# Designs tried in a protein design chat: VH-VL binders against a9jty4. Part 1

Scores and structures below are computed, not measured.

Target 1, 144 residues: a9jty4
Amino acid sequence: MAKKRDSPKLIKIKDAIKLINQEVSLIGIVLEQREPKQCRNNDWICTLRIIDDTYPSPGLTVNVYSRTLEQLPQIKNHDDMILFTRIKMQTFDSGKRVNAACSRWVSSFALFEGEDLILHADEDTSAVFVWDGTDAPPASILAK
Positions, changes and structure headers below are counted from each chain's first letter, unless a header gives other numbers; antibody chains are not in Kabat numbers.
F, E and O are the ipSAE of ESMFold2-Fast, ESMFold2 and OpenDDE, as the mean of both directions, binder to target and target to binder. V2 is 0.75 times the mean of E and O plus 0.25 times the DockQ between their complexes.
[cut] marks letters that were taken out.

## First folded at step 1 (VH-VL)

Design t9
Fold by OpenDDE, look of step 7:
Structure t9 (fold): chain C 144 residues (1-144), chain A 122 residues (1-122), chain B 108 residues (1-108)
Amino acid sequence: as target 1 above (144 residues)
Amino acid sequence: QLQLQESGPGLVKPSETLSLTCTVSGGSISSGDYYWGWIRQPPGKGLEWIGSIYYSGSTYYNPSLKSRVTISVDTSKNQFSLKLSSVTAADTAVYYCARETYDYVWGSYDYWGQGTLVTVSS
Amino acid sequence: SYVLTQPPSVSVAPGQTARITCGGNNIGSKSVHWYQQPPGQAPVVVVYDDSDRPSGIPERFSGSNSGNTATLTISRVEAGDEAVYYCQVWDSSSDHYVFGGGTKLTVL
C-alpha cells in the first residue's frame, strides 16, 4: 500500500515568516527574479521575491539553489505562480530580515504560468485555487 | 562597533619581509561567518586583493602573490597578520585589513581598517 | 585574467544623477560590490550583491547588474559624493577578487 505521502500543508506567507528555521510549503506570485548567480560552492542561486494576499509587501525572498542553470525556475511572466515544498525559513541581516531557502536536496518547486492569477487557499483542505480573473470557478492546483 | 586597525613597520628594505597585523575590536574573529582579508593600494593606483583567512586558518590568496604571501590568524589575540616576502618597490602601498562577508555568494568587504602605508626603500 | 572596466572619470552637477558602469564578461552572473573611497580614506561598501545597500548608506545609491554591465547609480548627487568608486567581483576561473580600475566622480 503506497503510503499516501501526506501532501504538505500549504501555509500563507504571513505565517511562514514566523516559522524561522522550519520547513514550510507555500505558494506565491513571483514579483521579482534576479539573474542567477554562482555560489561559493559552484552551485547556482536564483533569488525570487514572491507575494500572496497575506503578504503583498515587501514580499518573501526565496533563494533557490541548483546544481545547474537549467534546474532553476524559469520565470517567463511577472505574474507566474510558484509552489514551494519544504523550503527552510531563515533570517539574515543579523536577524532583521526573513528569507527562505529552497535547497536542491530537500526542497522542490513547481512553476505555474499565467496572468492575472489570484491565489486562494482553502484552510480546510490545504488546496490552492487559482483564479484566472474569470467568473469560472477557480481551478484547483494539486501539489504534486 | 567592529573596528579594524593595521599595525607594523612603515618602512621595509628590498628583499625583506613585510609584516603587518590587524587588530580587531568590538567583535570576535571567531564569531560569525566571516573571512578576514588584506587589500593594498599603491599610491595613486587602484585596489588589489592580497588574500583572506577564515578563523579556522583556511586561506585563499591572490595567485599573483601566493608564493610570497602568508596570512595567519590568532584567535586568542583577536588578530590576523600578513607576511609578504621578497618585497620590492612595487610592493609600496597602503595596506588595508578588512572583514569579508560570508554569504551564499562571494562577499564584500564591509569593515575596513584605516590603512597603513608601507614603503619599500633601501 | 578577468578584467573589470570602469570609466576613469564621471562628472555631474549637483542634484543630477551619476551612473558609473563596470564592464565584465558575463558580469551579470557574478555578484558585484561597489565601494566609495573618498580622498585619503579607506573604501566603504555602498552597494553589495548587485543592488543591496548597507545600513547607513543613503537610498540615493543603487545598483544593477545584468549581462556584461553593472551600474552604480547615484541620484541627487551631492558634493560629499565626490570620490573614487570601485566595483568588485570574484573570479572563479582565476580564484581571486578583482577590482575595477576605479571611477573618479567629480561634482561640478
Scores: ipSAE 0.425, ipTM 0.795, lowest interface PAE 1.2, mean pLDDT 90
Fold by ESMFold2, look of step 7:
Parts: structure tokens; sequence; C-alpha cells
Structure t9 (fold): chain C 144 residues (1-144), chain A 122 residues (1-122), chain B 108 residues (1-108)
């Protein structure tokens, strides 16, 4: 009987860079977005550089693929955060560097704006919660 | 360490076919991660892309040369080759073979042979 | 067909910054690669995908690409940087690589 794959748990960038050819979920601050490019197959790619508290330099390059330009992440400012789900860690430059691929088939992303927005993961990293600094309970943004 | 080496005659008569072979060592030409290309440079002039080949035999050619050029691959010898027919003095150049990175976007030539001068003269 | 325009030469004093431009219509939507060719040698890629450096290329080599202009920047220029520099893109309309005409960098 066929089963759905479990989603990868949220991990820190320092740990993700060791998990070559594996799917991971990450959260980071977007430091840089390169101008979108058209690919060989007429898809679109947008290249982001993201950091977290464990890997602030040089940051992790994430290549985001979409069928159309409009489906790419719309980064508005330098303090935007992005959650990636099921992105694939990979090597490039003949194995000398590590990046990640956010494919249009299995991966997803979510953008978060605002300085009062706080993201939490539970202790098992099976869910991510948003707390906006009010007395309201946290809201989940990942399916379990 | 990956190395590419051009070989073939350095002198070709006008109207004949220029034939060069690139031997790849320290890596496999059968890798799906790369295209294999030919680039030439006439003396004192800039670089001109000739074409490229994937190990399965799929090719791309410079439109200005397409009617005269054939690129082929022999995976059993870890080699790829260039044939340029009906040469004239304008085809005198240094000929390079090179490895093109293959990714979702169009890549760069990250390894080059030393180049070989081919002179077309009678 | 797609045309890449480079200045034929750039001269800088040692220790200064050299900027080599590569002009093309909407080049910002293309991946730009930069090659260094010292006299009598094969080219070597120094920047690829606009701004990435291969292993072994110093950080003082950098690249940018936006709009109609890509730029190779070499900071703290040394005499050993004297070479011809070529930009390159893929032209998807006719499926071939295009090189710029080359820029000779002279360190005074």
Amino acid sequence: as target 1 above (144 residues)
Amino acid sequence: QLQLQESGPGLVKPSETLSLTCTVSGGSISSGDYYWGWIRQPPGKGLEWIGSIYYSGSTYYNPSLKSRVTISVDTSKNQFSLKLSSVTAADTAVYYCARETYDYVWGSYDYWGQGTLVTVSS
Amino acid sequence: SYVLTQPPSVSVAPGQTARITCGGNNIGSKSVHWYQQPPGQAPVVVVYDDSDRPSGIPERFSGSNSGNTATLTISRVEAGDEAVYYCQVWDSSSDHYVFGGGTKLTVL
C-alpha cells in the first residue's frame, strides 16, 4: 500500500549543508536576490542567498524554479524571511560548493514580512508556528 | 585531474576537411553533467564558438558554420571530434576543446584544452 | 543575431579598480560568463553565472549583471591581471553561444 512521504523537519543551515542529495526544510533571512533568468527549457529561475543564526556567512544559495516569472518569490526588502519546504541540497562547481534547489514539482516556499512576526518550530520541528507579538495563540503554517 | 587535449594535423589544404580530436582524461565524457565544445580563435582575433555535443550525440552548432561542421563523440575512447569541411584561409585559427557545465541555465566552459593551431595553406 | 559589446581596451594603475563592461539588449535576463585569456594561453573562466567565482579565483574578481549591462570588476589590480577578457552568453533565439569581442586590460 502506497504512503505519502513524510515532510522533512526544519533544520538549521549549518546542518543542511552536510545533507547532500537530501530534502530539507529551512528558514532564513533573504540577503540577496539575483535578477530572474530564463532557463534552457523556458522555465524561470530566481537565485536567493539566505542566512540564519548558524550560517551568517557566506550564506546558502537557493535556486528557485518556476514555470512563469510571476510564480517566483517576490522579495520586497532585505528583512524578508523565507521558509523552504522539501528543497534538495546539492553540490555544484565540481563539488566545491553547496547550494539548494527549490523545484516546482515537490518543493514550496512561504514569504514572511514584518519585524513583529516571530516564527517558531515545535521541539520536533514537525510544524512551524507564527506569533505576531500579541497575546493571540501561535498559528501553524505547516501541515503535519 | 580532468584534462582535455586536442590532436590532429596542424596544416590543412584549402577545400579539404579539418579534423581534430579531443581526448578527455581524469573524467568521463559519458557524464550527463556536461556538454563538450569546440571554440576557435583566428590569430589576433577573438573567440568564436563552433559547437557542442552531449554524450548521447545531441549537438548545437554555430549557425554561421552549421553547413560545414560535424561534431561527434566516441564514448568508448573518451573522445569527441570536430570536422570542418571545405576549409579556406579564413579557417586558420587556434582550435580549443572545452567542457561546458550543464545545468538548468546555460553554463560556462570550465576546462579548456591547450589549443592547437591549424593553418589552412597550400 | 545577438550582439555583445565590450570596449576594446581598459587601462588602470596597479592597486586601482578595473571595470570591464559587456553590453547587450536585456543581458540581465541571461547568465553571463567571463573568461581571462593571458597572452599565448587558453582562456580560463573567472566569473560565471553573472557573479560566481570558480575555486582558485581571488575575491577581488567580481561580477554583476542587470538591465543591459554586465560588468566584470577587478579590484586591487596587479600586473598579473594583464590579459584579454571575454564575456559570453547563450542566445536562445538561435541556440548558440556568443562571445564579446574582448577587452584588453593594461596595467600601467
Scores: ipSAE 0.080, ipTM 0.665, lowest interface PAE 5.5, mean pLDDT 85
Fold by OpenDDE, look of step 5:
Formats: C-alpha cells, sequence, structure tokens
Structure t9 (fold): chain C 144 residues (1-144), chain A 122 residues (1-122), chain B 108 residues (1-108)
C-alpha cells in the first residue's frame, strides 16, 4: 500500500508534547544519544533527546526502533539535527512524562550533520530551510 | 495504588513443596503489559530472581531453579503463585512477589510486596 | 553465567557524593536497573533503564551506563540513603535476570 505521502506538517516540540497518541513530524537538535539497547523483540532501540527553540529543556525523548544497529541514527556531532516524520507521541511513567516513538514501520528520520542552522520551517509546505553557514542561500528540504 | 502481598506458610519441611501466593490489589493482573515475578533473598545475602509470568500464563524461570519451580496465575482472583519443590535449607529466604515492567526493553520490578520469610527446617 | 560485580561497601560522609559501580561484560548494551533496599525492607527502584528516575525518587539519584560499567550516583547523601543497593540486568544469552551482589552504603 503506497504510503500516502501526506506532507507531514512540521510542528514545534512544545506543541508536539500536547498531542498524545498522535503522529507528528518535527525537527530538533540532538542533545543526547543513549547507547543502543536490544529490545525484547530483538529489535534495537536508540534513545535520543532532542530540543528546539520552543523546548530547550528538558528536551523531548525519542525512541528510535530498528531491526539492525546500522539502521539506527548515527549521531556524529553534538549539534546534529534530526527530522522525524510520523513519530508517535506517547506517555510513560503513568502519564507523567512524554516521549515519542519512531517506529521502523510508520516513522522515518533524516539526519543533518554539521552546523546546519534551521532558518525556517514552513508550516504549510513542511519545508525546512537549512543553512550551512556559508554565503550560499539556504537550501529547502522537503519533508519526505 | 497497586499493592502486592505475599501469603503462605512460613515453615516448610525439607523435600516438601514451598507454596506462596501473591495477591494483587489496586490494579488488575490482566490489565496492561506487565509480568509478575518472584524474587528471593536468603538471610544476609543478595537478591535472586526466581521467575516471572504473564497474565496469559507465559512463564520464564531462572535456569538454576527451572526444574523445581512452577509459577501460575489466576486472573479471576487477581493472584499469581509460586511452587518450589524439593526444598532444602538453601531455599530458606525472604520471598518477594513483584511487578515486572514490560516495555521495549527488559524491565525492572517497580512494585514489590513486603516479602515473606520461608524457613526450611525439620 | 553473566555476572554483575559490585563493591561490597561504600562509605561516604553526609553531603558528599556516593558512587556505586556495577561491572559487567558489555553492560553498556544492557538496560541497567538500580534498587535501594533499606534494612528489613523490600527493594525499591531508584533508577531504571540506566538513567531514568521513577516518580518520587529525588534528583540526587542518577545513573549512567557505558562500556563495562554502570554507575549509580547519589549526590548530597543523607543518613536516610544508608541501604544496600543492587544493580540488575537481563542476560539474553541465558534468559536470566541477574542481580549484582549488592553494595552497602554507609553514611558516616
Amino acid sequence: as target 1 above (144 residues)
Amino acid sequence: QLQLQESGPGLVKPSETLSLTCTVSGGSISSGDYYWGWIRQPPGKGLEWIGSIYYSGSTYYNPSLKSRVTISVDTSKNQFSLKLSSVTAADTAVYYCARETYDYVWGSYDYWGQGTLVTVSS
Amino acid sequence: SYVLTQPPSVSVAPGQTARITCGGNNIGSKSVHWYQQPPGQAPVVVVYDDSDRPSGIPERFSGSNSGNTATLTISRVEAGDEAVYYCQVWDSSSDHYVFGGGTKLTVL
């Protein structure tokens, strides 16, 4: 079944945390990456903590699931950015905390390495403008 | 609030079967994704995992005890039980029932009973 | 069999920081849970999944896990923190929950 490319509307983390049990798309700076763990079902999980200007602390915890270690996000730099598409917002600790799940079936992610600055996220087009700090114009990346 | 309580005889003779029941209150054993486990602690020693059960009856046991251990669940009574056969003095311990979290990774035991001392003695 | 190694005892003065280690082969790839057991009481989870704290556990309790060592850190130690602390992991090779030997924390 052709994944209906619904152009996911990018939202800010502050708004995403209010959308429990909903799928959202968002972009953030990776603040922390935990060592990958093996799940009960033999999949692998990588836990990331991401932030944006609307939610700088404590950040959003995103669990990324994969069949193999190689398919998990490979964060190289402390300022790497990650785009999540169709991650599911969840609660844990008896509803007191919020996290998100990036499933291998429904969700996707894209990594942006280096000092790429997000200049603008167009809420209507879900376009992310990335600037690499050079004199080149910002590049627009459409959320896949 | 979820509460667990162990019950059973505090004294068992050698070669007999130790039988304990854990009564769960404040929540249903069949609700949510949790396992229910038994952990024991000999006097002055550390913790030893015995086994765990899912509400469906699926079990996994400590390999060293597997041949002697049976864990069962009664969802109608909101209880789960432990049987340990052919007991010896080495089985003297405080026995705890506890809830095992079931999430993406292997879980912790987040709720514990108060524990019950079972002494194996002639 | 997979073995978790803890120091048998750690002593710290009030207000200082206690660090309790749990050693295991490639323990960093496992999820480590920490329990506090006061004398005569049942264990209580103080840190789960390496570094997460249950509700009600003070922020003074923190955990880390990497390589071959997991660490429970208790900052600003209080007299009430005196207890035996256990680390726990699942060993997939033996399908076994494994506990460390426990560390007795003494507050001087």
Scores: ipSAE 0.408, ipTM 0.798, lowest interface PAE 1.2, mean pLDDT 90
Fold by OpenDDE, look of step 2:
Structure t9 (fold): chain C 144 residues (1-144), chain A 122 residues (1-122), chain B 108 residues (1-108)
Amino acid sequence: as target 1 above (144 residues)
Amino acid sequence: QLQLQESGPGLVKPSETLSLTCTVSGGSISSGDYYWGWIRQPPGKGLEWIGSIYYSGSTYYNPSLKSRVTISVDTSKNQFSLKLSSVTAADTAVYYCARETYDYVWGSYDYWGQGTLVTVSS
Amino acid sequence: SYVLTQPPSVSVAPGQTARITCGGNNIGSKSVHWYQQPPGQAPVVVVYDDSDRPSGIPERFSGSNSGNTATLTISRVEAGDEAVYYCQVWDSSSDHYVFGGGTKLTVL
């Protein structure tokens, strides 16, 4: 069973970018996904660019970290939506630019694909939950 | 503005130890999340990574040079140094010190010294 | 050992677009950085993390990386762009920063 998490207070991207070094939760449309990269610690990183109505351009870059490629967001459609919880707002390029980090330790994401919800939990629950929009309990898939 | 400057002897005899120092100005070595590296370039050839150091003293080296290379950092002087032992003519090169970025993956070198030519000759 | 392969030279006329490739096995899974080295000068990063551009670098410089090939694209090439360009990656299997052999860009 997915850990009962407190309902995150979602904020808009335009407000999130002002909260440097803070953890935020937000939802966005995936505009771009870069090819996964291997990190220094042998983890993987997937860089997404997400937008909402408050920040349609250039969008927020979110770095998603995972232990394996399979645990990264699998964006299938151009208009997929993703919910991030407890991602850390950061600066880069000597403070000139803002991005966010979705860590495998603290953060989580949920990908919306049509009527399906794929929930990726943090390290404590390496399970992917697929919800088909029905009242049935979501199916848990072991995510490596 | 951050500046890096290499210093040391331009001539080293074979079998001796090449020693260089990089002086960083316009910023602190211990500020931010950066590594500090050495890269060399033999005359008319390409770039070769030697190694990098974090301000804490953590190092990683080119495997081919690891047995001969020592990189150190002196935060009090805002310097980091390179020692390359048992040098041969093959170690003749322009030696650059540079700052290595740490964004999220393995970084680029965004600030470079002007380089210093070290010639190994008897 | 991991090897990055660059063409030794590329020639373009002023105003044209230069493309410099960097080949490597599954290089798309690596972060690629590009350096410009003018004659007698230290290298300068012109593209980092595949496609990001440092402040001060003209928009004419762009990068892409996928599969087995990374590409540095220089549009509207100028005489001042004549230099040797190097790609760079980290190879986790050997714990090694690897540079390509360099590509000499000549502006005709």
Scores: ipSAE 0.420, ipTM 0.793, lowest interface PAE 1.2, mean pLDDT 90
Fold by ESMFold2, look of step 5:
Order: C-alpha cells, then structure tokens, then sequence
Structure t9 (fold): chain C 144 residues (1-144), chain A 122 residues (1-122), chain B 108 residues (1-108)
C-alpha cells in the first residue's frame, strides 16, 4: 500500500484568503448567486458568494467558469452547500479584494442540499473519501 | 493617483477633423489590465460611446461612427487620442476620456477625465 | 443595434427608496454598469457587474439584474443623490458599448 500524497484536503476560508495564487479545496454555504453571464471568449461564468464558520462575513467570492450554461452550478436555495476542488485564490482591484476562480480545466465542484455524504477521488482513483457536509475533515477509506 | 486630462481645440469648423488627446498621469497606459476609451455627450443630452483602444493598438469603434473615427495610443507619452473626420454641428459635445477595467467580462469605466467641450461652428 | 430603455425621470421623497430600471432583451446575461452624473460633472461608476459597488460608494447604492431588467436601487435617498443615472452594457453583436438614455432622479 502506498502513501496518500494526492489525498484531497479541505482548508477553511479564513486560511484560503491568505494563499494567493495557490490552488485550494474548500466547502461553503452559498449566500448569493449572480445570474450567469457570457464571457468575452464565449465561455459562461457565474459568481457565487460563500461562507463557512471561520469566515461568515463578508464571504468569499468564487467565479465559476464553464463551456455551457448547463454546466454551471444550479443553486436552488440559501441552505445549499458547495465543495470546490483545486480552485485558485487570486486578488483583483490592485490587490484590494480577494476572490477565487473555479476553472473548467483543473477545478471541479460538487453541489448538495443539507448534510449529504459525498465521495471524492483523485484523478487516478487511488483514494476515496467520505464526508458528511460539515467543516470536519473527510474520513478516508481505501478503494481496494 | 490616476488622472486623465483631455486637451485639444475647443472650436472646429464643419467638414474638418476634430482631434483630441488624453494625457494619463499617476498610472501607466501600458497596462494589460485596461482599455482606454472616448465617450461624448451633446449639451443637455445622453452619453454616447465612441470607441476604445488597448495599449497594443487594438481598437473597438461605435459602428455609427466607425467610418470617421480613429483612436491611437502613444505609450511613450502616456497618451491616447481621438480623430473624428468630416465633422458637422451634430458632433458638438463634451468629450470625455476614460479608463475601462478589463476582466473576463466587459468592464466599467472607473476613471473619467473632466471632459472638454468641442463646438463645431463656422 | 442593442437598445437599453430607461425611464426619463424618477421622483422620490427624501429618505425613501428610488428604483431606476434599465430594460433590454436578455440583459440578465450581460454585465450591467451604472453611472451617476451630477449636474455639470463627469460620470462616476456607482455599481458595476450588476451588483458590485466600488470602494467609497455608500451601501445605499445596490443593483440587480435578471431576465430583461436591470435595476439600480438607492435606499434612504438624500438630496445629494439628484443626478442623471445611466446604465451600460456591451453589445456583442456589433462589438460596442451601449448606454441607456439616462434617468433623471429628482428628490422632492
């Protein structure tokens, strides 16, 4: 059996905002979703504002990009939760504001309602995690 | 701090070319994060976008004016300019230069010059 | 070309809420910017990207954009808010910015 070097790790929003130009994984409650927009390059963007227990205000803005409108997160109500994987922390407005980008190349998201269990696996499917939708770390299991 | 200042003749004769320059101070026109635009406003009327330019020389023009408009940039002088040919009285307006923020979406004009009135009259 | 429709004027009493609309076909899929132009002055952006507020603009200014209507909302209106307000979008079919016709806000 090998070490789990590529295991996903959740980080709190409070800590994520300090990791400029780095990829992070995090979970939050969606407070706001702006209506989707078409980008200059014909991709689609929607903008979310999310919070967790460490950063309940003002929240973290996350820009989610996709090729089509249907591939964007479909947020239904204010108690929906979203898990982001490998989103990039960035600054804008001359460094005065922090947001994150969920690209369609490396990033992913999972949307769920309430306290659902989720599974997360690395690209090679060498590790599987079980998570109950809280800020607690996911419990790891091996898929073998 | 960033400032934009329009300059040029305030009076232009019909059929001639209107020429304006915008001087940028307190910031660099050579930034890849911005477009630089011209907007006009006839006295007592609304805003009309004329066009914009990127520091590399790429331009966008209002289709209604495109046949008469040239916007250019001189990065060594930190300036960009507007030429509007074959003017008539309808081109009398306050002319503004402004900076457009650039991101994945089409941005806003976050800094404006004070504007300069150009009158087309014989 | 793409048309943005604004009411020519809106009047509200001091302390009340003003709502200025900007109508356009499928404007909800576009980024809408709002400018305040006080008499004799250059415009100032007060809301950008539908609902974002620049630093220094009071929280009383807010925006929304959905379907065919974008709205600028000014809560607790003050006499100093009297100005003409313009909405703006990019028209991708003709590659140019379009301004609305402007709405004169009168505080009575």
Amino acid sequence: as target 1 above (144 residues)
Amino acid sequence: QLQLQESGPGLVKPSETLSLTCTVSGGSISSGDYYWGWIRQPPGKGLEWIGSIYYSGSTYYNPSLKSRVTISVDTSKNQFSLKLSSVTAADTAVYYCARETYDYVWGSYDYWGQGTLVTVSS
Amino acid sequence: SYVLTQPPSVSVAPGQTARITCGGNNIGSKSVHWYQQPPGQAPVVVVYDDSDRPSGIPERFSGSNSGNTATLTISRVEAGDEAVYYCQVWDSSSDHYVFGGGTKLTVL
Scores: ipSAE 0.120, ipTM 0.673, lowest interface PAE 4.9, mean pLDDT 84

Design t9
Fold by ESMFold2, look of step 2:
Structure t9 (fold): chain C 144 residues (1-144), chain A 122 residues (1-122), chain B 108 residues (1-108)
Amino acid sequence: as target 1 above (144 residues)
Amino acid sequence: QLQLQESGPGLVKPSETLSLTCTVSGGSISSGDYYWGWIRQPPGKGLEWIGSIYYSGSTYYNPSLKSRVTISVDTSKNQFSLKLSSVTAADTAVYYCARETYDYVWGSYDYWGQGTLVTVSS
Amino acid sequence: SYVLTQPPSVSVAPGQTARITCGGNNIGSKSVHWYQQPPGQAPVVVVYDDSDRPSGIPERFSGSNSGNTATLTISRVEAGDEAVYYCQVWDSSSDHYVFGGGTKLTVL
């Protein structure tokens, strides 16, 4: 019997906000990053607000957790792109709002500076590619 | 419509134990989303945090009071309590119970009881 | 023990902006909460996590936190804003919440 890994779904933010308590994968533009804070358990958190073409306002809040400050995403400017893998959708503010948690245990992220890179998902959203616009082969970042 | 209400004796003799109960209504104390705290305010002075408890029984206490304070929870009655031993006149204050928002950071107190004055006098 | 320093009082005219400071060493790395306490009443949180407002708090209330200073800003001050304002943080070195001494806002 072949060993299989869990494969969280790549979806758009408008669909993700309906999937409470489920793991999803998202790509978005970072609109805002709040200053990092130390958590009760000595982990670090930073809070991002991200958007995509389906959910440009108010955006999705994503809380990113790490063991150390240096492991948090290092956003260079407010329009960098970020890919999240296996983040958990949840409610907050007494159930009135939706956010996502990027845990250090099962989740991951990849940060892309936007000016010189092209990100592309294929038609069925099963893969995400990045390349620098040269003749070099595109790099695959997320695949089923 | 969450409400918190302090109850207990308004007068306590020096050297005895101050004992207060906070009754939670319109919500459950067994929620994993909150801590439950005690804060006091001596007459004419500022706020002093006493301690907090999670519904499992885990506690944090103000170091200046830790040797004299016990906070406990009774989930079956939807209540948590404060005991402060060996009281003196310096323990005269309005005592508040409050709900602490639980997040991965240290949260705020978003709901407070009305407070109850406890006077320590002989 | 971690110390939060607030001015004892601030006076402003109606319609003006009040700024209430909370000083602490490296307070910018801490989550700062602000409470309004009207005379004879329990405190009410007006800003949490530095700059977030609870539902029902007017947008005139805002907060910031950087370096060694957190600030509560109340724009277009009204007579109903008269109260004592407290800042609060968690001190991880001694594992307890610390309140500032309070700032009495007077609207003249």
Scores: ipSAE 0.122, ipTM 0.670, lowest interface PAE 5.0, mean pLDDT 85

## First folded at step 10 (VH-VL)

Design f3
Fold by ESMFold2, look of step 11:
Structure f3 (fold): chain C 144 residues (1-144), chain A 122 residues (1-122), chain B 108 residues (1-108)
Amino acid sequence: as target 1 above (144 residues)
Amino acid sequence: QLQLQESGPGLVKPSETLSLTCTVSGGSISSSSYYWGWIRQPPGKGLEWIGSIYHSGSTYYNPSLKSRVTISVDTSKNQFSLKLSSVTAADTAVYYCARETYDYVWGSFDYWGQGTLVTVSS
Amino acid sequence: SYVLTQPPSVSVAPGQTARITCGGNNIGYKSVHWYQQPPGQAPVVVVYDDSDRPSGIPERFSGSNSGNTATLTISRVEAGDEAVYYCQVWDSSSDHYVFGGGTKLTVL
């Protein structure tokens, strides 16, 4: 049984976009995944666009880095949900827009199919969250 | 206004060394955001990357040319150079210097010199 | 070595849309950059990272990349768009930048 001890508090995307250069944890529905690319250091990157009830448009862009292609989020369906832990909020486009970075060192993610609870952890994350698609905050549950 | 300008001899004899310099103006060659590259184009043909250098002196080269190529940088003059040894007629081309973007993904060449034709002929 | 394949030429009427393809195995996993080279001039990057435009490049230049094909699209083509267009990637298996063979765009 794992316990949560050092994770930043889960916040809504509307609040996260104001926390530039800070680490946040959040959950969202994946609307878009761009094709994975190989990085110069031979790591892999994919780019997701996610939403929640507080920020349904245009969504938050999250760049996810991994060592291998297979470790990137494997988005299966339109309604798949993703939990990010300790992702860094950043600006781009000369400060005009905000995105986030999910590094392979300090950040992690977990995927949930829209119908079911799925435990998916990058970099040894054991926490699992559930969200019923309403305006209610996501709930955490224990990993089995 | 960043500008790149190639200079060097336009005619080189077979078996000799082709030597070019690129002078960077309107910007600094010492930037963590960029590599500095050489690209060539034989007459009527496409583009071929030769190699690139970081301002610290770190280089990487096209494997097909690596045994004959040296790229160097002189940050005090804001310049980088190309030497290609043992040239043949196949090395006749327009030679471009260019700025290579350096980020997490592999980059583009976002500023180019005007190019200089180097002819290898006896 | 990694090969990028472009059609040698494309012809379009003014005001129409030109599409220039760049074929390569799994090119969708690579960042694709596109260059315009007018006659007698140096190349100019017009699209980078598949679909992004540098400052000063008009919105009518756009790009896409998936699977084995990247495409440069030029809408509302003007006579000034006549040039050779090159695609470019990095190939990690052979450690070099690769350019396509170029596509000559002719505005009829």
Scores: ipSAE 0.430, ipTM 0.754, lowest interface PAE 2.2, mean pLDDT 86
Fold by OpenDDE, look of step 11:
Structure f3 (fold): chain C 144 residues (1-144), chain A 122 residues (1-122), chain B 108 residues (1-108)
Amino acid sequence: as target 1 above (144 residues)
Amino acid sequence: QLQLQESGPGLVKPSETLSLTCTVSGGSISSSSYYWGWIRQPPGKGLEWIGSIYHSGSTYYNPSLKSRVTISVDTSKNQFSLKLSSVTAADTAVYYCARETYDYVWGSFDYWGQGTLVTVSS
Amino acid sequence: SYVLTQPPSVSVAPGQTARITCGGNNIGYKSVHWYQQPPGQAPVVVVYDDSDRPSGIPERFSGSNSGNTATLTISRVEAGDEAVYYCQVWDSSSDHYVFGGGTKLTVL
């Protein structure tokens, strides 16, 4: 069952960085993806840098967490876009820097690849959907 | 400034127990952001991790040394210790204590003591 | 057991760029840390988490990690850079920290 969520209010990255310890939803262009790493708790982490028209290079760092390597975003093109919902804005480096956390429990992401949209749900649903760019509901490919 | 300092005997007889203490100053061992580890280096050789301890007493050890190693922590003294039993000449090394970073991924050893040479000899 | 492979030695002239490799199966999925150990001294972290530098470490030191190889790059090498360099990772399969064999950097 898909988790019923309210429609997220998207904000620009320049505003998101002001909302420390808050959950936000935003969309950005993927500038960089680092290779996934295994965490101490055996989860996986993928670090992305994203930009928008309000926040240019080097962009905002977003850490995406998942239970499995396969559930991490698969960036194929340099200009791919990614929608994050309910990611938590954070500080690091003793408060000097800002990043965001896309948790496998609370957050979700959708990756735009050309005309296709891949939706990744949170840990509760673990469902993958394909959107063909139409108004039709996305088709489920994999469900937990 | 965080500082680590190893102390203990520089000479141990075969079959005896090597005992070292690391004294931490300029910071608290009770920090939740760090583990505390021991690493050794035989003369002219590379580095070998021995084990690490959290301030709660939780430990993890090098599997090859696990049966002989005990690491403990004394938060009241801001110290942690190493015991290596049944030593042989192969345990002759410079022993370092170090702080291990505790983050989302497995960390680095970002602060080191100066090291202390322990020689196993009759 | 998981093994990190480093060249035993690398030689470079002053002002040139030194590259020290650390090979390991799927090392790209691990966080790699690099240590500099001058003769008779304790190791010091020069690069952590593949490519981050601690405060006080010159920008000349950089790191990368992908696939089966991590690389420490030292640009504009100086005489003071002469040391043994170690890479290090955690191996979850064997539950222990693993160090490479070390690479002696000689400045000619």
Scores: ipSAE 0.503, ipTM 0.798, lowest interface PAE 0.9, mean pLDDT 90

